# Ledger of designs, part 54: miniprotein binders against Mucin-6 (MUC6)

Target 1, 185 residues: Mucin-6 (MUC6), of Homo sapiens (Human) (q6w4x9r395to579)
Amino acid sequence: GHCSLEGGSFVTTFDARPYRFHGTCTYILLQSPQLPEDGALMAVYDKSGVSHSETSLVAVVYLSRQDKIVISQDEVVTNNGEAKWLPYKTRNITVFRQTSTHLQMATSFGLELVVQLRPIFQAYVTVGPQFRGQTRGLCGNFNGDTTDDFTTSMGIAEGTASLFVDSWRAGNCPAALERETDPCS

## First folded at step 9 (miniprotein)

Design ue23 (from ue0 with V92W)
Fold by ESMFold2-Fast, scan of step 9:
Structure ue23 (fold): chain B 185 residues (1-185), chain A 98 residues (1-98)
Amino acid sequence: as target 1 above (185 residues)
Amino acid sequence: GSAEEIRKLVEDAKKELEEARRLFEEAKRLAEEGNLEEALRLLTEAIYELLEAIFELREAAYLAGDERLTEELERLAEELLKLIIEVMRLYWEIEREE
């Protein structure tokens, strides 16, 4: 299965459901019991520097009990806050420059991440068949049924992307919807 | 209904395609004048417009179902693909100079 984060804030889930959102927070992209050490893949969105794009992807984070690997749009890779030279290897993860414009994070547990650095920072997530029906987060549940792809962190299937996305926020960030619906703005 | 949403997505994609064409033409003029920094900025804006149009067509195709991609959607997708190739070609040509 393939999940993509493209352009401003466009997502295509593992079940091929496209959606978009507005948000400036860290979001859980992928959680699964297939990820070791309570691992999770997360996406960081912030206000875009491009005038017509409200928000854009600025970093991808792989977090586990042992590691916090951050890949930033500025081509900086850190683990647990320390900058790393590429190729960077841990027990189960290798981060390397695949092309002049792409970085790849390869793992031993069936997860692959490719980030495009230029002209636009974008991310592509590939998971093996062992992940089928065992994923949750912005990339969906990978169960072959698109009607429940907006399943929130509380296990509720929503008809719209907004509540779905907000349910997957990691940390305390202002809600983009509150800013957009301010009647005095 | 879904038919109205699909029409809206297609019309929005057409507007974004035309804006991308406008940005691309302006970027070409700036590049010829040697203003490469501004040319790259407009090319990046054009890429964002084209990605928005592509995503809107993806949403339209999802709502219509895989077996209902119309001739209009196919033609629009071909135009978007042709333009993004040209935009990317100029972008990388300028990046090599820089």
Scores: ipSAE 0.488, ipTM 0.758, lowest interface PAE 2.0, mean pLDDT 82

Design ue24 (from ue0 with V92R)
Fold by ESMFold2-Fast, scan of step 9:
Structure ue24 (fold): chain B 185 residues (1-185), chain A 98 residues (1-98)
Amino acid sequence: as target 1 above (185 residues)
Amino acid sequence: GSAEEIRKLVEDAKKELEEARRLFEEAKRLAEEGNLEEALRLLTEAIYELLEAIFELREAAYLAGDERLTEELERLAEELLKLIIEVMRLYREIEREE
């Protein structure tokens, strides 16, 4: 399955449900028992410097009991707070420059992350078939069932993105802003 | 989803495609004149327009459910993907000069 974070705040889930939001928090993107050492993938959003979006992706974080790998918009990669030169390799994870504009995090456990650094910071998540029906977070539950596309952290299926997104906040930050105004169209 | 909502998404995507084409042509002109900074800015704006259009087509496809994409939707998606490849190609070419 494939999940993407594109543009300012566009998400397409593993079950191909597209949605958008505005937020300035760290969000749980992917949790699964298939990730070793209580691993989780997270996305950090902050206020945008451009008029195309109020908020934008600024970093992607892979957190486990062993590692805290941060790939940020400023093209710095850290693990457990220390800056790393690429290619960077741990026992199960390798981070390297795939192209002049893209970094890749490859893993031994069926998770792959590609980050576009320029011109727009974006992330693409690929998971193997062992993750089917075993994912939680902004990327959805990967079960092929569209009736529960927005399953919150409390296990409740919502009809709209706003409560779904807010349920996946990590830390004490403002709720995602859902602006109910005319988009000038 | 309603047919009206799908139609609106497709029409919005078409408008964004045309705006992206306009931005891309202007960026090429600026690059030829040596104004690389402004060219990169317009190419980035073109990519934002193309991403919005692609996302709107994905939303239209999701609302359509199990229905196959129409020939029009498939052709529009192909044009969007072709243009984003060309825009990114020029972006990388100009960036190498910086």
Scores: ipSAE 0.579, ipTM 0.799, lowest interface PAE 1.6, mean pLDDT 83

Design ue27 (from ue0 with E37Y)
Fold by ESMFold2-Fast, scan of step 9:
Structure ue27 (fold): chain B 185 residues (1-185), chain A 98 residues (1-98)
Amino acid sequence: as target 1 above (185 residues)
Amino acid sequence: GSAEEIRKLVEDAKKELEEARRLFEEAKRLAEEGNLYEALRLLTEAIYELLEAIFELREAAYLAGDERLTEELERLAEELLKLIIEVMRLYVEIEREE
């Protein structure tokens, strides 16, 4: 399955449901028991400086018990607060420059992330078949049924994007982009 | 109904494609004149227009459900993808010069 965050405000879920939202906090993009060490992907949104959108994607975060990998629109990659030169490799994760405008995070556990850095910061998430029906977050539940793609963190299927997105907000977003103050507070 | 919503999405996508073509042509002219900063700005605007158009086509496809995409939707998607590739190529070329 494929999920995309494009143009700063557009999301297409693993079940191909498109929606748009405006947010200025960290949101859970993908949670799954298939991710090791309680891993999760998160997306950080902030105010946009362009006329096409009020808010834009500014960073993607992979967080687990071992790692906090942040890929920022400023083209900085950090892990656990330390800047890393690319290619950067851990036991199960490699971050490298795929093209002059794209970074890729490849993993051994069936998750791939491609981040477009320029001209617009965007993210593309690919998960293997083992994730089918086992995902939660902004990318949806990957169960082949688009009518429940807006399943909230409480397990309720909503008819609109706004309640769905708000339910996946990671309020009190400490150290997102290595910032000590939460921009959502 | 869904048919009317699909029609509006397709029409909006066509408008955004035409605006992207206009911005791309102007960006090429500016690049030829050596105004690289303004060229990059217009190429970025063209990509925003193209992304909006692609999103609208995805929305139309979602509303259409399991039905085959119409010839118009397929043709429009192909044009959008081709133009995105061209815009990105020029963006990368200009960025290398800076």
Scores: ipSAE 0.663, ipTM 0.841, lowest interface PAE 1.3, mean pLDDT 83

Design ue28 (from ue0 with E37R)
Fold by ESMFold2-Fast, scan of step 9:
Structure ue28 (fold): chain B 185 residues (1-185), chain A 98 residues (1-98)
Amino acid sequence: as target 1 above (185 residues)
Amino acid sequence: GSAEEIRKLVEDAKKELEEARRLFEEAKRLAEEGNLREALRLLTEAIYELLEAIFELREAAYLAGDERLTEELERLAEELLKLIIEVMRLYVEIEREE
């Protein structure tokens, strides 16, 4: 399955459900029992300076009990707070330059991340078939049914993206719902 | 209704495709004149237009469920894909020169 984070907060889930949101927080993209050591993939969004979007992706984070790998729009890769030269290899993860504008994080556990650095910071998540029906987060549940792709962190299927996105916040940040109630702000 | 929403999404995507083509042609002219920085800016704008169009087509496909729209959506998606590849190719070429 493929999940993408493109442009101004455009998301396409593993089940191919597209949605938009406006948010300035760290959000859980993907949690799964298939990820080793309580692994999770997260996305950081902040205010954008471009007319095409109010908010934009600024970093992607892979967090587990052993690693906190951060890939930022400034083209800095860190693990546990330390900057790393590429290619950077751990036992199960390799981060390398795929092209002059793209980085790839390859793993031994069926997760692949491609990050476009320029001209627009974007992320593409690929998971193997073992993840089917075993994912949660902004990328959806990967069960072949788009009607429940907005399943919140509490396990409730929502009809709108805003409540879904807010349920996957990974910190004390303003709720996306506030931006929906004041579209002029 | 859904049919009206789908029609609007497809028409918006077509407008964004045409704007991206215009920006791409302008960027090529600027690159030929040696204005690489401005060319990169316009190529970036073209990519934003193409991303909006692609996303609108994905929204239309999600809503559609009517097979009559398939051929038009597929053809438009193919045009968008071809153009974004060309825009990115020129972007990378100019970036390396700069």
Scores: ipSAE 0.649, ipTM 0.835, lowest interface PAE 1.3, mean pLDDT 83

Design ue29 (from ue0 with E37L L40A)
Fold by OpenDDE base, second read of step 10:
Structure ue29 (fold): chain B 185 residues (1-185), chain A 98 residues (1-98)
Amino acid sequence: as target 1 above (185 residues)
Amino acid sequence: GSAEEIRKLVEDAKKELEEARRLFEEAKRLAEEGNLLEAARLLTEAIYELLEAIFELREAAYLAGDERLTEELERLAEELLKLIIEVMRLYVEIEREE
């Protein structure tokens, strides 16, 4: 499964459902029992301009009971709060520079992350087949059905992206916004 | 309806493509003049426009539910992605010169 966060506000789920939102919070991108030690991947969005619609991905965070890795445009920070030189390696996670503009987080448990640092901060998440039907968060549930990708943290299927996204907030933040669409048009 | 929305998305994508092209040409000119900083800025904007265009095509494909149309839109998205890669290549070259 492939999930992408592009253009600052564009998301494509594991099931290939595209949606957009504007928020300034930390959101759960991926949770799964397949991630060891209660691991989770999170996305941090912040304002990139004056308008409410000017929001951008500014960091990706992997958090487990043993590891905290924050990848931002300028640095990689670990659980001790210090910026690390690359490559950085733990027991089952390696972060290294893939290209002049791309970082990669490789894992031994079927999660791969590629982060484009410049000129636009973007993230690409890949999970192995063992994750099928066992994922939740902004990247969806990876079950081959796009119609249920907007399942909230409480297990409720939503029809709009904003309510779906808001349910996956990791903290107290303003409500997410979305562009209005008319499905009947 | 969905048909109108799809058409709008495609038209918006076309507009953004044209804007990206304009920005790209201007960036090239500036780079030739030695104004690498401004060139890089414009290239970044061009990439944003292209990414938005690609995403709108993906949205249109999703809404279409028609396999033929979906395939065509995905093909167009792929072509735009190639253009993004080209622009990014130029961006990296500019960064190396700074």
Scores: ipSAE 0.556, ipTM 0.804, lowest interface PAE 0.8, mean pLDDT 89
Fold by ESMFold2-Fast, scan of step 9:
Structure ue29 (fold): chain B 185 residues (1-185), chain A 98 residues (1-98)
Amino acid sequence: as target 1 above (185 residues)
Amino acid sequence: GSAEEIRKLVEDAKKELEEARRLFEEAKRLAEEGNLLEAARLLTEAIYELLEAIFELREAAYLAGDERLTEELERLAEELLKLIIEVMRLYVEIEREE
C-alpha cells in the first residue's frame, strides 16, 4: 500500500482516498502493531511561507521507544536530537540519499519512506501486505474500503476531513477541540 | 449534483495541465537563455499546477464509479505523470548547473 503527502497539504490514503486539510501541528501519519517498539510515523506541518498553500509539510518523524528519526525540509537528518551523516544505519533502519532531490528510509519491517526535499518537500509511504487492515492515522486504515478512511483516533468514522485530522494530533500540541487558557498569540 | 462536480473537477484538471505546459515551455526558454533561477521558479510553479490537477483527478475518481469516466481519468493521469517527470528532469538538470 502507498500513502502520499504532496503539495504541502494533499494526502492520499493507503485506500486511495484523497483529501486536503489545514494544519500547523504534528500528526500521527501511521501507527500499527506491525511497527516494532511502539513505532509510529508522524508528519509535522507548519504555516507556509509561500503563496501555493496555507500550510506545508516541514518534517517527517519516525518515533519508537529507542529512536526519534527526524527528516526535515532543511535536509537535516537527526536521531534523538543528534545530526547524522548519510548513509545512517541502525539495526533495522537505513536512511540514505536516493537521488539529488530524495532521501529514503528503508526498514526491515515492511515500511519504506521516500522524502522529496526539492523543489517541494513531500513524503511517500509504502507498507507491505502485513499492514493490511492494521494501520491507523492520516494514511487511513488500509482495509480496502475508502468510506471509513476518516476513522478518528477514537474509532469514529467521520464524513469530513477536519475532525479526522484533528483527532490525529500528537500530544505535543493542543487539539482544536480543546479549550485553551489564555490563547494570545 | 455529483456528476456536475466530477465534470468540473476534470475540466479544472485539464486547465491546470495546460497552465503547467505553458509554464514548462517558458521555463525551457529561460533555461536556454541562461536564466536558471527564474526557470527553476517556473518549474516549481508547474509542479504545483500538476499536483493540483492530480488531486482533482483522484477526487473525481473517488466520486465517480463510472467506467467511462474512469477511462478518461486514467488517460489524463498518464499525461500529468509524463509531464511531471519531464518537469522534474529539467529541474534536476538546472540544479546541477548551479
Scores: ipSAE 0.701, ipTM 0.856, lowest interface PAE 1.1, mean pLDDT 84

Design ue31 (from ue0 with R41L)
Fold by ESMFold2-Fast, scan of step 9:
Structure ue31 (fold): chain B 185 residues (1-185), chain A 98 residues (1-98)
Amino acid sequence: as target 1 above (185 residues)
Amino acid sequence: GSAEEIRKLVEDAKKELEEARRLFEEAKRLAEEGNLEEALLLLTEAIYELLEAIFELREAAYLAGDERLTEELERLAEELLKLIIEVMRLYVEIEREE
């Protein structure tokens, strides 16, 4: 299954449901019992400066009990707050430059992440068949039925993207562009 | 109805494809003349147009259960993908020169 975050505001779920949203916080992209050590993939959005989108992807985060890997639009990769030179390897995760414009995070547990750095920061998530029916978050539930892809964090299938997206907000938010840092609740 | 919504999405995607082609041709001209910074900006704008077109085709495919419409959407998606590849190739070439 493939999920994509493109053009700052477009998401296509694992079941191929496309939707748009506008957001300026951290969102849970993928949670699954198939991810080791309570792993989760998250996407950070902030206000954009481009005419084509009000908000844009600014970072992707993989968080587990062992690791907090952040890949940001400024092309910095950190783990647990420390900058890492590529290729960066852990026991189960390798982050490397795939092309001059793309980074890849490969894992031993069936998750692959490709991040386009330039000209537009975008993310592509690939999961193996073991994830089928076992995913939660912005990328949907990967069950082959697109009508319930807007399943909220409370387990309710919504008819609109806005309620679905808001339910997957994480507690931390990026700095506000207009003033001082403004964390989201 | 849904059929009219699908038609509008396909029409919008075709409009965005044509705008992307226009931006790409202008970017090529600027690059040939040595105006690399403006060329990169237009290539980036072309990619935004192409992404919007792709999204609209995906939305149309989601709404449609018609096999014939799916084939037309696949043809348009292939044209969009070909142009994205060409735009990205030129973007990388120019970036190396800066």
Scores: ipSAE 0.655, ipTM 0.840, lowest interface PAE 1.3, mean pLDDT 84

Design ue32 (from ue0 with R41W)
Fold by ESMFold2-Fast, scan of step 9:
Structure ue32 (fold): chain B 185 residues (1-185), chain A 98 residues (1-98)
Amino acid sequence: as target 1 above (185 residues)
Amino acid sequence: GSAEEIRKLVEDAKKELEEARRLFEEAKRLAEEGNLEEALWLLTEAIYELLEAIFELREAAYLAGDERLTEELERLAEELLKLIIEVMRLYVEIEREE
């Protein structure tokens, strides 16, 4: 399955459900028992500097008990807070420059991440068939049924993206519905 | 109704594709004139227009109740992804010239 985060605000889930949201928090993209060491893939969004979107992707994070790999729009890769030169390799993960504009994180456990650095910071997530029906987060549940793709962290299927996205916040950030200022105002 | 929503999404996608092609052609002219910075900016704008069109086609495909129509709309979105690759080729070439 394929999940994409494009154009600063667009998401297409593993079951091909497209949605748009505006957020300024860290969100869980993918949690699964198929990820080793309690692994999770997360996306960091912040206020956008471009006119095309109110908020934009600024970093992608892979977090496990062993690693905290951060790939940022500044083209810096860190693991556990330390900057790394590419190619960077651990036991199960390799981060390398795929093209002059793209980085790839390849893993031994069926997860692949491609990050476009320029001209627009974007992320593409690929998971193997073992992840089918085993995923949670902004990328959906990968069960082949799009009607429940907005399943919240509490297991409730919502009809709108706003409540769905807010349920997958990974920190103390304010909820999208409680935003004080509308950046598109 | 869904049919009217699908029609509007497809119409909007077509307009965004037209604007993307206009921006791409303008960027080619600017690059030939040696105005590389402006060309990179217009190529970036073209990619944003193409991404908006792709999203609208995917939204239309999601709303479509007919498998054949869904498949056709998804195929069109895939064609626009190929156009993004073409725009990106020129973007990379211009970056190397700097």
Scores: ipSAE 0.689, ipTM 0.861, lowest interface PAE 1.2, mean pLDDT 85

Design ue33 (from ue0 with T44I)
Fold by ESMFold2-Fast, scan of step 9:
Structure ue33 (fold): chain B 185 residues (1-185), chain A 98 residues (1-98)
Amino acid sequence: as target 1 above (185 residues)
Amino acid sequence: GSAEEIRKLVEDAKKELEEARRLFEEAKRLAEEGNLEEALRLLIEAIYELLEAIFELREAAYLAGDERLTEELERLAEELLKLIIEVMRLYVEIEREE
């Protein structure tokens, strides 16, 4: 399955449901029992200066018990607060430059992240078939049924994107770029 | 109804594709004249137009409910993909020259 965060306000879920939102918080993008050590992928949004979108994606975070990997729009990659030179490899994760404008985070557990750095910071999430029906967050539940793609953090299917997105906030707004230590369930 | 909403999304996507083409042609002219800063600004504007059009086609496909684009929507998706590749190619060329 493929999930995309594009243009600062567009999301397309694993089940191909598109929606828009404007946010200035950190949001849970993907949680799954298939991710090791309570892993979660998060998206950080902040105010933008462009007329085409009120907000923009500014960082993507992979957080687990062992790692906090942050890929920022300023092209800095950190793990647990320390800047890393690319290619950067851990036991299960490799971050490297795929092209002059793209970084890739490849994993051993069926998750792949591609980040477009320029000209617009965007993210593309790919998960293997083992994730089918076992995802939660902004990318939806990957069950082949789009009617429940707006399932909130409390397990309720909402009819609108705004309530859905708000349920996946990880902490206070407008502190989107402040260090996030905990994903919000 | 949904058919009317789908028609409007497709029409909007077509208009955004044409605006992106206009911005791209103007950016090429500016780049040839050596005005790289303004060329980059227009390329970024073209990309935003293309992203809006792509989103509208995805919304139309979702509302159609069968997970497949009609022949017209498939043709539009191909034109959008072709143009975004060309816009990105020129963007990278200008960035490399700086």
Scores: ipSAE 0.684, ipTM 0.844, lowest interface PAE 1.2, mean pLDDT 84

Design ue34 (from ue0 with T44V)
Fold by ESMFold2-Fast, scan of step 9:
Structure ue34 (fold): chain B 185 residues (1-185), chain A 98 residues (1-98)
Amino acid sequence: as target 1 above (185 residues)
Amino acid sequence: GSAEEIRKLVEDAKKELEEARRLFEEAKRLAEEGNLEEALRLLVEAIYELLEAIFELREAAYLAGDERLTEELERLAEELLKLIIEVMRLYVEIEREE
């Protein structure tokens, strides 16, 4: 399955359900028992500097008991807070420059991440068939049924993307931006 | 109904494709004149238009269900893919020269 984070705030789940949101937080993108050492993939969103989107992807994080690999829009790769020269290799993960505009994180456990650095910071997640029905987070549950793709962290299927997205916040963040007062009559 | 929503998404995607073509043509002119910074800015704007169009086609496909894309949707998706490849190609070419 394939999941994409494109154009700042567009997401397409493993079951091909598209949605958009506006948020400034770290969100759980993918959790699965198939990821070793309590691994999880996370996406960091912040206020956008471009008129096309209020918020944009600024970093992707792979977190496990051993590693905290951060790939940021500033083209810096860190692990556990320390900058790394590419190619960077751990026991099961290799991060390398795939093209002049793309980095790839390849793993031995069926997860692949491709990050477009320029002109727009975007992420593409590929998981092997062993992940089918075994995922949770912004990328959905990968069960072949798009009607429950907005399953929250509490296991409830929501009808709206906003409640779904907010349930996957990693904490220590303000509430998602809400439309306040519209002064135009 | 869903047929009306799908029609609106396809129509919006077509407008965004046309705007992306306009931005791409303007970017090419600026690049030929040596105004590389402004050319890159317009190429990025064109890519955002194309991403919006692609998103709207994905929404249309989702609303249509798990059926194969219609001939019109496939044709439009192919045009968007061809254009984004051209825009990215010019973007990479210009940034290498900077």
Scores: ipSAE 0.654, ipTM 0.830, lowest interface PAE 1.4, mean pLDDT 84

Design ue36 (from ue0 with L81R)
Fold by ESMFold2-Fast, scan of step 9:
Structure ue36 (fold): chain B 185 residues (1-185), chain A 98 residues (1-98)
Amino acid sequence: as target 1 above (185 residues)
Amino acid sequence: GSAEEIRKLVEDAKKELEEARRLFEEAKRLAEEGNLEEALRLLTEAIYELLEAIFELREAAYLAGDERLTEELERLAEELRKLIIEVMRLYVEIEREE
């Protein structure tokens, strides 16, 4: 299955349901029992500096009990707060530059993430067939039926995107992304 | 109803495609004149227009359900796909020059 986060907060779920939203928070993009060490993929949105959208994707986070890998629109990759040069490898994850404008995070557990850095920061999520019917979050439930793709964190199917998206907020919702390392301006 | 919503989404996508073409042509002219910074800005604008159009076609397809897309919708989708590839190619080429 394929899920995409494109442009100004456009999402297409694993079951090909498109929706748009406005938000300035960290959201659960993908949770699944198939992810090791309580892993989750998250998307960080903040106010946009461009006229095309109110909010935009600014970072993608893979969080597990072992790793906190952050890929930001500034083309910085960190793990557990430490900046990493590419290619960066762990036991189960490799982050590398796929093209001059794209980074890829490949895993041994059936999850693949491609991040477009320029001209617009965007994310593409691919999951193997073992994830079918086993996903939750902004990317939907991957069950082949688009009518329940707006299933909230409480397991309720909503008819609109706004309540669905709000249910997948993670942690506090500050106006700006809190960086793991102190940025030098 | 759904038919009216689908028609509006398709018409909006066509307008965004034409705006993207206009921006792309202007960006090519600026690049030829050596104004690379402004060319990159317009190419980025064109990509936003193309993404909006692609998203509107996906919305139209979702609303249509299992019904086959018309020949016109399929042609429009292919046209958007081809144009975004061309815009991205020029973007990358100009970016390398800077």
Scores: ipSAE 0.648, ipTM 0.836, lowest interface PAE 1.4, mean pLDDT 83

Design ue38 (from ue0 with L81E)
Fold by ESMFold2-Fast, scan of step 9:
Structure ue38 (fold): chain B 185 residues (1-185), chain A 98 residues (1-98)
Amino acid sequence: as target 1 above (185 residues)
Amino acid sequence: GSAEEIRKLVEDAKKELEEARRLFEEAKRLAEEGNLEEALRLLTEAIYELLEAIFELREAAYLAGDERLTEELERLAEELEKLIIEVMRLYVEIEREE
C-alpha cells in the first residue's frame, strides 16, 4: 500500500481515500504491530504562509524504542537528537539521498519512506502486504475498505476527517510553540 | 449528487490546469528577464494549483468507486503529472542559480 502527504494539506490513505488536512501539530501517520520495537511514523505540521495552503509538513519522524529519526524540511537528519551524515545506516534502517531533492528511508521490515525536500516538503509512504489490515493512523487501516479509513485512535469509524485527524494528534504543536518566551494562557 | 460532485471536481481540475499553465509561462518569462524571486513565487503558485487539481481528480475517482478512469480523466491526470514535473524542475534549477 501507498500513502502520501502532499502540498501541506492533502493526504491519500493506503486504501486510496483522499482527504484534506489542516492541522498544526504532530500526528501519528502510521502505527502497526508489524513495525519492530513499537515503531511508528509521525508527521509534524506547522502554519504555512502560502495562499493555497494553511498548513505545511515540516518534518517526518520514525520513532521506536531505540531510534528517533527526524527528517526535516531544512534537510537535516537526526537520530536521538544528533545530526547524521548521509548515508546513515542502522541495523534495519538506511537513510540516504535518492536524488538531489529526495531522501529515502529504506527498512528491512517492509516500510519505505520517500521525502521530497524541494520545492515543497512532501512524504510518500509504502508498506508491504504484511501490513494489510495491520495499520492505524493518518494513513488509514489498509484493509481494502475505504469507508472505515477514518478510524480514530479509540477504534471508532467516523464519517468526517476532522474527528479522525484530531484523534491521531501526538501533542507537539510547533506553531503554538514557535517562541520559547511566555506561552502562558 | 455524486455525479454532479464528480463533474464539478473534474471541471475545477481543468481550470486549475489552465491557471497553472498561465503561471508557468509567466514564470519562464520572468526567469529569462532575471527576476528570479518573482519567478519562484509564480512557480510555487503553479505547483499548488496543480496539486489541488491532482487531489480533485483523486476525490473524483474515490467518489466514482473507480474501477476504470474514463479516457478524459486519464488524459487530464497524465497532463497534470507531466506539467507538475516540469514546473518543479524549473523551480529547482532557478533556486540553484539564485
Scores: ipSAE 0.619, ipTM 0.817, lowest interface PAE 1.4, mean pLDDT 81

